VHH binders against Riboflavin biosynthesis protein PYRD, chloroplastic (PYRD). Designs and how they scored, part 20

Target 1, 366 residues: Riboflavin biosynthesis protein PYRD, chloroplastic (PYRD), of Zea mays (Maize) (b6trh4)
Amino acid sequence: PRLAAGALSGRCQAQAAGDLDDAHYMRRCVELARKAAGHTSPNPMVGCVIVRDGRVVGEGFHPKAGQPHAEVFALRDAGNLAENATAYVSLEPCNHYGRTPPCTEALINAKVKEVVVGMTDPNPIVASKGIEKLQGAGISVRVGVEEALCRKLNEAYIHRMLTGKAFATLRATLSMNGIITNQIGKGADQSGGYYSQLMKEYDGVIISSDLAKMSALPLSREAGTNQPLCIIIAQGESSRLHIPSLSQEHASRAIVLADSPVTVEPAGVEVAVFRQIDLESILQLLAQRGLCSVLVDFREAGESFASLLNDFQEDKLVQKVVVEVLPFWLASDGLSNLAFGGSQSFPLKNLELRDVNGSVLLEGYV
Key: E = the ipSAE of ESMFold2; O = the ipSAE of ESMFold2 at other seeds; V2 = 0.75 times the mean of E and O plus 0.25 times the DockQ between their complexes.

## First folded at step 3 (VHH)

Design e9 (framework vhh_5j56_2)
Fold by ESMFold2-Fast, scan of step 3:
Structure e9 (fold): chain B 366 residues (1-366), chain A 126 residues (1-126)
Amino acid sequence: as target 1 above (366 residues)
Amino acid sequence: QVQLVESGGGLVQPGGSLRLSCVASGFTFSDYSSYAIGWFRQAPGKEREGLSSISSSGSGSTSYSDSVKGRFTISRDNAKNTVYLQMNSLKPEDTAVYYCAAGTSEELYSTPWDYWGQGTQVTVSS
């Protein structure tokens, strides 16, 4: 990349440049919001920056459901410098009284000049009301800066709000020759690995009862993680199910969804029995429990587990796929490919790929 | 477009029971999982008080204020798009206009409540 004639060059001079565009500050809001990944459900992730005279004077994010919103923290950080400043916020500010004053009133009382909003609230009941309140108080409002990035940040929150179901991502691992494997790539479940990051970001993980019996329950190695709820699907199980990797002390970390009465060891694990287990009912139940996002982890998955996914595209039950391709060629004896999802072929949207410690990680939207 | 309508209020003697209903239109409880319905009341000369809330499809979680916990029970029927407040062991101090409200969280005091019903009068007197 080239510098234009008369542009500032060098670290200190570039840092002193006071004119940054709206997109830069909105991306900073998203960076701040991501610090709360895994902690905010059922609430959205939100970040806010206060800018005065081309400089950031306050920053904040919503850290956890029940705690103050991003705008409140950013305004506290800015203090008197918020007056006549511009507030950037990744999601429309709320306009009601709760335990704390509404974010719209906080912005009005701080005498901000302008509010720049990434996206309007996806809830049709509250959409545009915060914007209208701010405009009624004489504050300039602009909407839609980095809207796609802001929507991607909260895709699971938006999906749950609009459908009453948890946002579902299918995770699977393939060999180079397209054979399903029950392995995860080297380092993937260690700190910094992609699977560890997914466990930090997702509210829950759906696994087969066979995986629960054979392997440690999924968890994140990332610092400060709110561990995902492990949803164990028990189809055709005998009257007793043993989860050897789970202690009674941590029994609340898992639930068992069964198609027949089953006694779970350790004691204290919640069991819900259904006449018939289907993915739609599971996703509705998890949304009712306050989960915005779940990862369907396709490991040690038999035909019954696979059948939950048969028509996921047509039924709109899976929104995203994450496929890891291992740098191995596997023998084909008894292994199959991912031949489910729909009765017709369908394209994946916004396909991205990255190198994850010698494996290829593919991410795409259904 | 969005409307909440309360019913079931009336005159009851101390120690009696009433069941209030809140019917929602313009949205459905089963379609919007992050939606919550709360019950509030306002007596003459007093501020509006939050009583109970229920998530439309959250963890099945409910919230109750200390003044009504153990006496009032909130429930929902998503098929009828209705939330109920079962009020037992009513006291003269429970006399108020009762409102249902729709919001984005079941927390009574920490989250906004944007749509409000018209209210239904509950009078507890002998």
Scores: ipSAE 0.000, ipTM 0.174, lowest interface PAE 19.2, mean pLDDT 81

Design k2 (from c9, 13 letters changed; framework vhh_7nfr_2)
Fold by ESMFold2-Fast, scan of step 3:
Structure k2 (fold): chain B 366 residues (1-366), chain A 124 residues (1-124)
Amino acid sequence: as target 1 above (366 residues)
Amino acid sequence: QVQLQESGGGLVQPGGSLRLSCAASGFTFSSYEMSWVRQAPGEGREWVSSISGSGYSTYYADSVKGRFTIARDNVKNTLYLLMDSLKSDDTAVYYCAKSGEFYYTGSLEYFDYWGQGTQVTVSS
């Protein structure tokens, strides 16, 4: 959705010159937050900008779980210039219970004049508590600047917080005539390619055991990447599973989810055996492990793997689809289309498309 | 009824080691992130470390990285904190804390249950 939606709720300021400045600084907060993409789970991505007299005097972002929040870095950067300044933050400042200084207290102690918030905390127990504390200390607070952008930044964090499950995106490749292909487009997994970018952004990637046996482990070629956890689904495997792409030094990057006892080579790969493998249980397990987002990569996927995606729309297990269409017209003798997902047709929302080195990439929300 | 009970605190010399334990009951232990939080005399509470429900992910405050190790035993429903190279600044009451259904790692307002604490004193 669009920024103007908030103005329609009775805000009289509308499109004043200050609204453009607010949007500019809030977009800067999101840019800063994105520097930590792939590093922050289970925490949200947050950026903060301190502005005084129309000039940025401090910037910060939350780099990873266990490190200080964005507001703390921005206030340290601004120093004394934070006094009587405006703080922009993409997510409502935390208001801790306890004696450790919360971000609200840090802003109050720095004597900021105003705080502009992108979105309120998605946790209903603490939502608006940070805003109320700031207002109680005499600090002006405005909320909802670039809210749609701020929510999109943290869509996986929000989803995990509200459902207890990882945010799941289904990725598939089709020919121009709708035939499923096990390829990805030329250059997609090289630096700058869309698949490389997805591997940087997502906490995990779910792949079939057949893909794992025949291909290199999915990874990002982007600089500064925290590589995703590879979740390998082993359905109907023999008692011994050899995955040559998992060298002993990379065994910690993978977990095998099996429907029967299996010995994985190389040694050191975690194996979880289930009586039955289903997508909901997988997504709950991944959330419990601190993953906010997972890409379901539909390659070398037989009917068993496809069955995990039956009713994904009705069961609300997949939130987003990313479909790459290759510039080929193909014949097919196997599973030829993505006819799973629900018992009835459903629309996709917020559809986006782009050219990715001669292929078309389609992204839409379920 | 949720219960968290810490043990293993005591007096140690600087550079010494201690192992803290927290016995948990009354909830599905393996489904929740568990944390250690400390409070020094006259100070506020400081988050120390967290471990995911499965034990797969661990997180540490910058002040303890490389010296402390958090671990859990989901069969025994026990959380551990292994503390090496202890400093005088580590003197505090150490609390075991359970994350709520919603959480933000390192943020104290999201813990729904706390133990009674165990005293760690580092002094020569």
Scores: ipSAE 0.000, ipTM 0.346, lowest interface PAE 13.4, mean pLDDT 84

## First folded at step 6 (VHH)

Design m1 (from d10 with F27S T28E F29G S30F D31T Y32F S63Y Y114F; framework vhh_5j56_2; at its last look DockQ between E and O 0.64; V2 from the best seeds 0.00; counts 0 for: pae O 8.3 > 2)
Fold by ESMFold2, look of step 6:
Structure m1 (fold): chain B 366 residues (1-366), chain A 127 residues (1-127)
Amino acid sequence: as target 1 above (366 residues)
Amino acid sequence: QVQLVESGGGLVQPGGSLRLSCVASGSEGFTFSSYAIGWFRQAPGKEREGLSSISSSGDSSTYYSDSVKGRFTISRDNAKNTVYLQMNSLKPEDTAVYYCAAGISYEDMYSTPFDYWGQGTQVTVSS
């Protein structure tokens, strides 16, 4: 960036304005990509904007898995105007062949003049290979515009690509005096509430079997959303498990992870049996099922469920923490400690705070 | 389910060579040639690093990170369900646990996920 000054030459101001225009168009790509929030997993959220003579002539985003990539929609929208245009894309265009030609070929065939990329392919082995293909065809490529924003947009996807495990967020609710509670904040699970919005944003939610037996399964009340997969942890459930809020018609909304064979009611709910249930194995299994993100909802947690979270900082199994603080002081018998979090203290990174209906929501990275 | 087993690690002196092997097996519907295979490594206290991958097409589509390009070579033998990593000109900085990983590519994917991982094999480069 350049310090703006009225006395600077027009060439310098035009170049500085051009750099700001790049950021503007890349932020539009991110905005477009977010239109598909909650719909693209296992694919990333991607946006593309085609610009000619300082005007947007085409735009597109990847709407869901099984649909074309963002570049295809943007090129269709631009038509002949894509020739000699600049294509802005939030993620490096793919350079792999499948049923359809790669996005690098689509951009080359449209004769775009240049491509501006927000972030490279998260797989470091193939990073820059799509860019090299474009450059080999004579297309100018600029990389890294609004890179931090583009990476944050797809942090869960990137995590899955690099580790083979789902991105995990731990959610808990505390009273003002630090007691873990099973209650969530007033209105949080209604349309527009933070909990309802979390259920839209996460591909799965991990809950205890006690919560599943006692309450309706977590869901989003946001319009037009896909519901998260409910992952129910059943340790010590050596007999049947009844999930009263789940009908047989909707059995696919839940999976039970158990340490021994369990008969689940309703019929049709998938059960996976482990010799020992540990968080790493759960996150790996969920990634193999196409989930990029999961929320561990710490409610109605018995000792077995809480033990999944012991030393969660080790091996970087949880990336993010969301804590809701309720405006209540709860009675307790003396000093209470949180029941999870391992044997070491550490600071959270990038802490954010907001007011949510009279409660406080704290978010930070491990 | 896909299972991957690495072998061929060990102790070598700087400038030496090793060849790692990754043998794949599976049950229902397993076809090794439909999988892309990647090699990764992790040294103590460091993030896991991607090194090389070979495509599922078997068309010699190979990829290398800049840290190993020119020194490491990936290859596959579909008849043996095996992928190799030939490691030449080894340096002490190459000391790590080496993992192979597998993933199926679908047409609409933006990048191949490596959702299946081996247990790792130790490589130590020292005098």
Scores: ipSAE 0.139, ipTM 0.586, lowest interface PAE 5.5, mean pLDDT 84
Fold by ESMFold2 at other seeds, look of step 6:
Structure m1 (fold): chain B 366 residues (1-366), chain A 127 residues (1-127)
Amino acid sequence: as target 1 above (366 residues)
Amino acid sequence: QVQLVESGGGLVQPGGSLRLSCVASGSEGFTFSSYAIGWFRQAPGKEREGLSSISSSGDSSTYYSDSVKGRFTISRDNAKNTVYLQMNSLKPEDTAVYYCAAGISYEDMYSTPFDYWGQGTQVTVSS
């Protein structure tokens, strides 16, 4: 029969089912972690699920910086049922002592039988040290379950940890006939739209001073979200910058990076002056302020703003691009207005396509 | 806000030794002892590699990658705001630009972010 075989089939099917169970529970960890999207920086998004006898007995996620780790919530939820259970966690449990014991000790003290880890600690010096601690205490550890999914969940955090710079995504909108446009797709900035989602998921957004003067500052319309820090690039001869959509109450939502002293309205907006503004220094500064991710929103870009993107591929300053293609054919004066950014040709990697309310959204990695 | 300056790089023969220094300074209220310090290196065409770190509590909490354990020793002098990397038994494969990096710890962190980086110092191991 097709459904049955001897002991070899039984053990093979049990192993295959066990692998699928691991993937299922790790995907649940990622789902839990994503509930905190936009809330955890400078910390990663982490989820933990505790399973005993094929049943989830505890679960948790890290809800924001300043609160306990995912493992702590999951262990509290499981209580004494954590004993002899399997703990699934999307990121290697921490093994450093501070004023509280590390998560490795919490798992050891709860007497879990096994820990299944999605990805190792991105800090290359301490990677695998949490795993080694658990193994030394007699806990079985399996690593790499749904690793690609777990790494993608925290790609910005990983980038910051490895480079000391924020993960940067370039966003632009094109017409069907290849003209860069300043409008975004219909509904994209409404709740559930891709632009609103980006504003929830990215810690900051870099915009031109022209966009800040002419339009509402980018924000998310997703419920319960933090708003991204607006990083406004002020170049040129102007000594004044008026941001009409920003109230003084929300002045901390923006920072102006300028190449000369500038007076900003409303009062209370931070201004940082540089001799020369370059993308590398911006990304490093933002990481130092705890931002893991930033979106470069290419709208209303003049020559000075566009120059931030010179050779971004050669300098590895931008990791990802998001291009929206509108279902419009725009009038043009010949072939002008067809290109921006970069002095080198290169292919994008891992290109993905999705329909977003009648427009096409293209994503790829540099 | 925090500045790190590496020194002590240079040309050395295989099997030789070299000591790198990382001097830290900062804005008002800077307290060097509150920072973990790490050493990293990057050879041309290679990804940056983490080598060693020393915790904010001093030299009692040190970490070494497997590629350098037993050959390299990290230490710190908090009175001088300085971290050292003693490199022994150097090999041609140790040729790289070496970077010092700093990160501050907080209670709920998952791993110390190294957000402050020095400019690097070149180490070349060749005859």
Scores: ipSAE 0.074, ipTM 0.540, lowest interface PAE 5.9, mean pLDDT 84
ESMFold2 (binder alone), look of step 6: mean pLDDT 80; pTM 0.813
ESMFold2, look of step 8: ipSAE 0.012; ipTM 0.454
ESMFold2 (binder alone), look of step 8: mean pLDDT 80; pTM 0.812
ESMFold2 at other seeds, look of step 8: ipSAE 0.012; ipTM 0.452

Design m2 (from d10 with T28S F29G S30F D31T Y32L S33D S34Y S53A S63Y M109L; framework vhh_5j56_2; at its last look DockQ between E and O 0.01; V2 from the best seeds 0.00; counts 0 for: pae O 20.6 > 2, unsure alone 60.5 < 65, placed apart)
Fold by ESMFold2, look of step 6:
Order: structure tokens, then sequence, then C-alpha cells
Structure m2 (fold): chain B 366 residues (1-366), chain A 127 residues (1-127)
């Protein structure tokens, strides 16, 4: 009698294990997709895992724009074992023709039994088309496994698709007692450090002209990365701006946005002059230039640079905030701090933290 | 500022054809080389429907929705900053306002955000 009860408990345990297996495989899709971080923009990062009889038989990810989608690599890896298998994919399979046949057709031709999707495609011209095609071919489709993780993976892509604007993140460093500092944490800008990883993830980084004159331009030290475009904000600048860390060979890695004419050294750095520089105008210009994501790096910032952030919540110009807290208590001759985001208070959403080499890194959403 | 202007709409009988044009202009030195163009339509009381898209220059990637595949053909002439939609075998259900939209082309047409929209041109197919 107890064996019969154990058998029923086994079915319950098997169902619970099946749910954990789905999450496990989808998290693997996200891990695979992250291998292409910094290489797929403006395309999303996508991973795919093919599972048959509880075993992974194929894996793939989209390595960069112009190459096959994750599903194609995973199906090639699985070969004949894809038949009657379950395909896990972090983003809805495409259902349009391009250089290759659509991924829905590839999945159908491979005779997969089921497709498990992390999130639907936010692009309105293609949204739900992939799911509908698969279902019309008799393939079972489940949606929403690890959806939050899949959306976070591509938050810049989603924001761009839904709003037409670049995703913007504000980064700052504070002491333990709340004083904004111009230093970043030790090792943060070295390979594996969080700052180096941020520079890999973003299409552009916005900095003050003071930072550009005094320090090396922000760069990723991760191997094989595409470096972000450095957007240098020059307000009240003299007729000359020298960027000592930038070679002429790399002049195209920077653009100067100025409120008056300036001559930039090295030669070949693009200069755009505006009567008034504001964050909305900057983000619009950058979106027109094809940037999907930008980081506002709040270092060496005076009142003029800080003014870019006056109403970032009210104007919905910044989506994410990343704050590094250093393990120092700084002396102060008073309570002096630069305010972020103007006159309104609001809670940050989805606050997360982690330890980074003796500092604390906090991130949250506006 | 990037501006898109549609033209070529009008009244046509079932089975007829129309060619829509979308002319783009913008800042000094503007070109469609880095933009994909999509065509959309919206009938009264219905949601906006994506019809077709064509990637930036340098490839021939195109997308067609099932509702228009085989009947509509998208093409572009970057020298004129113009995208076309040739619409053949028109049906009464094709009656709508047609819009062109521009955004960064994803080389494999995986997804394209459309930031700029025209004002639309009316197409009416009478029974």
Amino acid sequence: as target 1 above (366 residues)
Amino acid sequence: QVQLVESGGGLVQPGGSLRLSCVASGFSGFTLDYYAIGWFRQAPGKEREGLSAISSSGDSSTYYSDSVKGRFTISRDNAKNTVYLQMNSLKPEDTAVYYCAAGISYEDLYSTPYDYWGQGTQVTVSS
C-alpha cells in the first residue's frame, strides 16, 4: 500500500522536477546568449538548447549580426536527435525570410515536438508570428519560462523596440557616507571587473569633457570586444579640447557634443555644436546614429554635466541606475552632494546588489 | 529631423495595382544606407498591421506578412532615398491607410525598431 502511495508521490516529484528542468534549460539558453554580449547589437542576444529524453543534444547562440540565429546552430549541433525533442529558446523564433529560411521553418523541418520560449518578440511587425507558425504545424509551444531573466538579458533591445529610443543607464560611485566620488573601485576597470563588463555591454558611454582631459577614455578590457562610442559633453569649453588618451587612429571612437565651437585634438574626432545640450537631444541623436544602449558615466562631473540628469525620471530618459559604493567614509566640510534626477522622489524597482572586490554594486530600475 | 512622405495611394478596383512610394529626407548627408524600411497599414477600427520590410543597403533581405506575400513587393532606391511597395491583386480588405516607417536594419532581419513614421496615404479598393 505504501509503494502505491510512493508511486503517486513520484509523479508529483516528476512534475516538480520537470518544472525545474525547464528553468534549468532556459537558464542555459541565457548563459549561451551572454557569450555574444557586445557583439549582436542591434540584434538581441539569443540562445537555444535542444533536449531529448532529458539530455541536451544540441546547443547554439547567435554570435553576431549577420550570422545564423541560435536555433540554426542548435539544430545543426543536434542533427537527427532533434526529431521529437524539445527546443528551448530565450526569444520567440523568427518567422521571416532573410539570408536564411526562418527559424520556425527550421524547427518544423527538424520535427521537434515542443518549443519552450522565454519571451515573445517585442518587435510589432513580427510579434507572435513565430509562435503561431509553430502551433499551426502541430508543435506544442509554451511561453514564459524564466521570462524575467530573458527580458533582463535583452532589456536594451526591448526598450529600443518599444520606444524607439536608446536604453540609458546612469552609473555613479559613492562613498559609504554618500559622497559622490570620481574614483571607481579598485580592479573594476580590469578584465573581469564590473566596469570593464559594462563597457562591453553598451554601445556608447557619455562622459564629461573634464574626464576626457584628465583620464583615459572608458574602455572595456574584455578580450575581443567592440568598444563603446565615447560621447564627450563639452559645455562652456574653451576653443580647444585635447583628449590625450585618444590616438588619431581611434578618433572615430569618440564624438564631442559642444555648446560652442571647439577644436579637438586629435584630428578626426567628430564635433557637433548645439545651442543647448540636454539629455533628450543627446539620446535622440545617438538613436539616429544606431546606438541601442548608452551609459551615462557620472565622473568628473560639474554642475553643467549634472544638469543633464535634472528630470530623468519625469522625462523617462534613464531606465536603469548602477551605483557602486566604496568602503570609505570620506571627510566633508558639510553636506554637499550633487542631486540626480531633479525634484521628485521615487523608489527604484527590482533592486539587486552584489559584492565587487570589497565594494558594493547596487542596481535598480527607474 | 528624419521625415518620411508616402505617396501613390488612391482608389482602385479589385484586382488592380498600386505602387506606393516613401521618400525619406533628413539632416545634411542623410541617406537610407543604414535604415530598414517597413510598410504598415491600419484599417478603420483595426490595429496597425505590419506588411513588409526591407533591410539597409548591401543585402536583399525582405520580409512579407502572410496576408500580402506573393502580391506585394518591396524595393528600395537609396540614391533617391526612396522605398517602394508594389501592390498587385488588390482586394477590398486591403483598404486602409498605409504608412512607411524607418529604423536601424538588423542585417538578418531578426528585428528592426521603427523610429520614424510617415503621415500615411489612403488606399481604397472598391468592390
Scores: ipSAE 0.000, ipTM 0.295, lowest interface PAE 15.8, mean pLDDT 81
Fold by ESMFold2 at other seeds, look of step 6:
Structure m2 (fold): chain B 366 residues (1-366), chain A 127 residues (1-127)
Amino acid sequence: as target 1 above (366 residues)
Amino acid sequence: QVQLVESGGGLVQPGGSLRLSCVASGFSGFTLDYYAIGWFRQAPGKEREGLSAISSSGDSSTYYSDSVKGRFTISRDNAKNTVYLQMNSLKPEDTAVYYCAAGISYEDLYSTPYDYWGQGTQVTVSS
């Protein structure tokens, strides 16, 4: 058969200096927003930068659910200098009342000249209402600067708003020759390591009962974080499950999902019993509990745990995959199958790569 | 597992037009979002010839062989899991069995392994 190469790419389109300035300020908004990673759920992470005469005169971010939005902090920081300034914000300003006036009103009252928005709010109740309010008050509004970066920042929030379901990421570790391993990279679970950062960013982590029995439960070692809920899958267990790393005072940090009644040590750990445990049922339960994001940590996986991932792509259960490749080659006598989970071939989208302390971290979308 | 079914073939006069459809199906929730689709043909006693392909990307890249460029147009409707081949200005030498094929695309149609094939639909352009 005759086939052609795909579209050629490899030439960067240079932008005018003004366009690069907008991108610079919007990237700063994203950087500010990231300071609240792990603290805003179910709210999105938002940053705001106010610029006047080429100078940043105010900055802010949304620090925690229930606290003021990024625009409020940025306007306070700018004071009177916000007048006739340009406000950059990573997400469309809110236009609804809570205990305080909406962010659109704050921007209007500060007499900003222009608002540059990274992305519109995906929440159907509020979408475009903030932009319309600002335009109606005579403020110039531009949308879409660094939109891809802004959407990636809040991918779990967007997924929840568009589907009503939690955003799920599958994490696994491979040797360099593609063999699944239960180890994680050196230092990955320490402060600053990628695994510790993941634990900060996700509302919950799904693990096997085998992992829970033999290792410390996943947690972030980043300062001041909210720890993820540990969801322990106990299929085919006898009547008892001991979680040695979990103290009784912290029993609420874990829930056991089992296919038969089981007594858990320590006392106080919630147990939910299902006739059939599958990933869809787990994700539904977690969404009902308000979790916006969950990580499936594929370690110490027995046959039952691995079966949760059958057809994960075809059933649209997982949106993102994170694969760590360790710098070693496991012994093999011949060709090996580089595979885990899923029954169909499919390309990952938007593949990204990081070097993390001698390992390679690959990230892509289903 | 993935199944492809061509339709829209038949008998046509020289200079006429036909529109072929390739409907893809598979497991529950199957979608063409991740697949490149190619159209191929084979006349009796000839090798199978690649005619056109369309990538999986959102702004889908397309390919046309010199034998059909300007006369054939490929398009896709992912909501219907369907790829079309609009064939205009048909000639007797276009007579063949036409196949659609699918493979996972990595934004490079040249390297796509077309692993899934339909059974084909006959196109006959009478003299």
Scores: ipSAE 0.000, ipTM 0.120, lowest interface PAE 20.6, mean pLDDT 81
ESMFold2 (binder alone), look of step 6: mean pLDDT 77; pTM 0.793

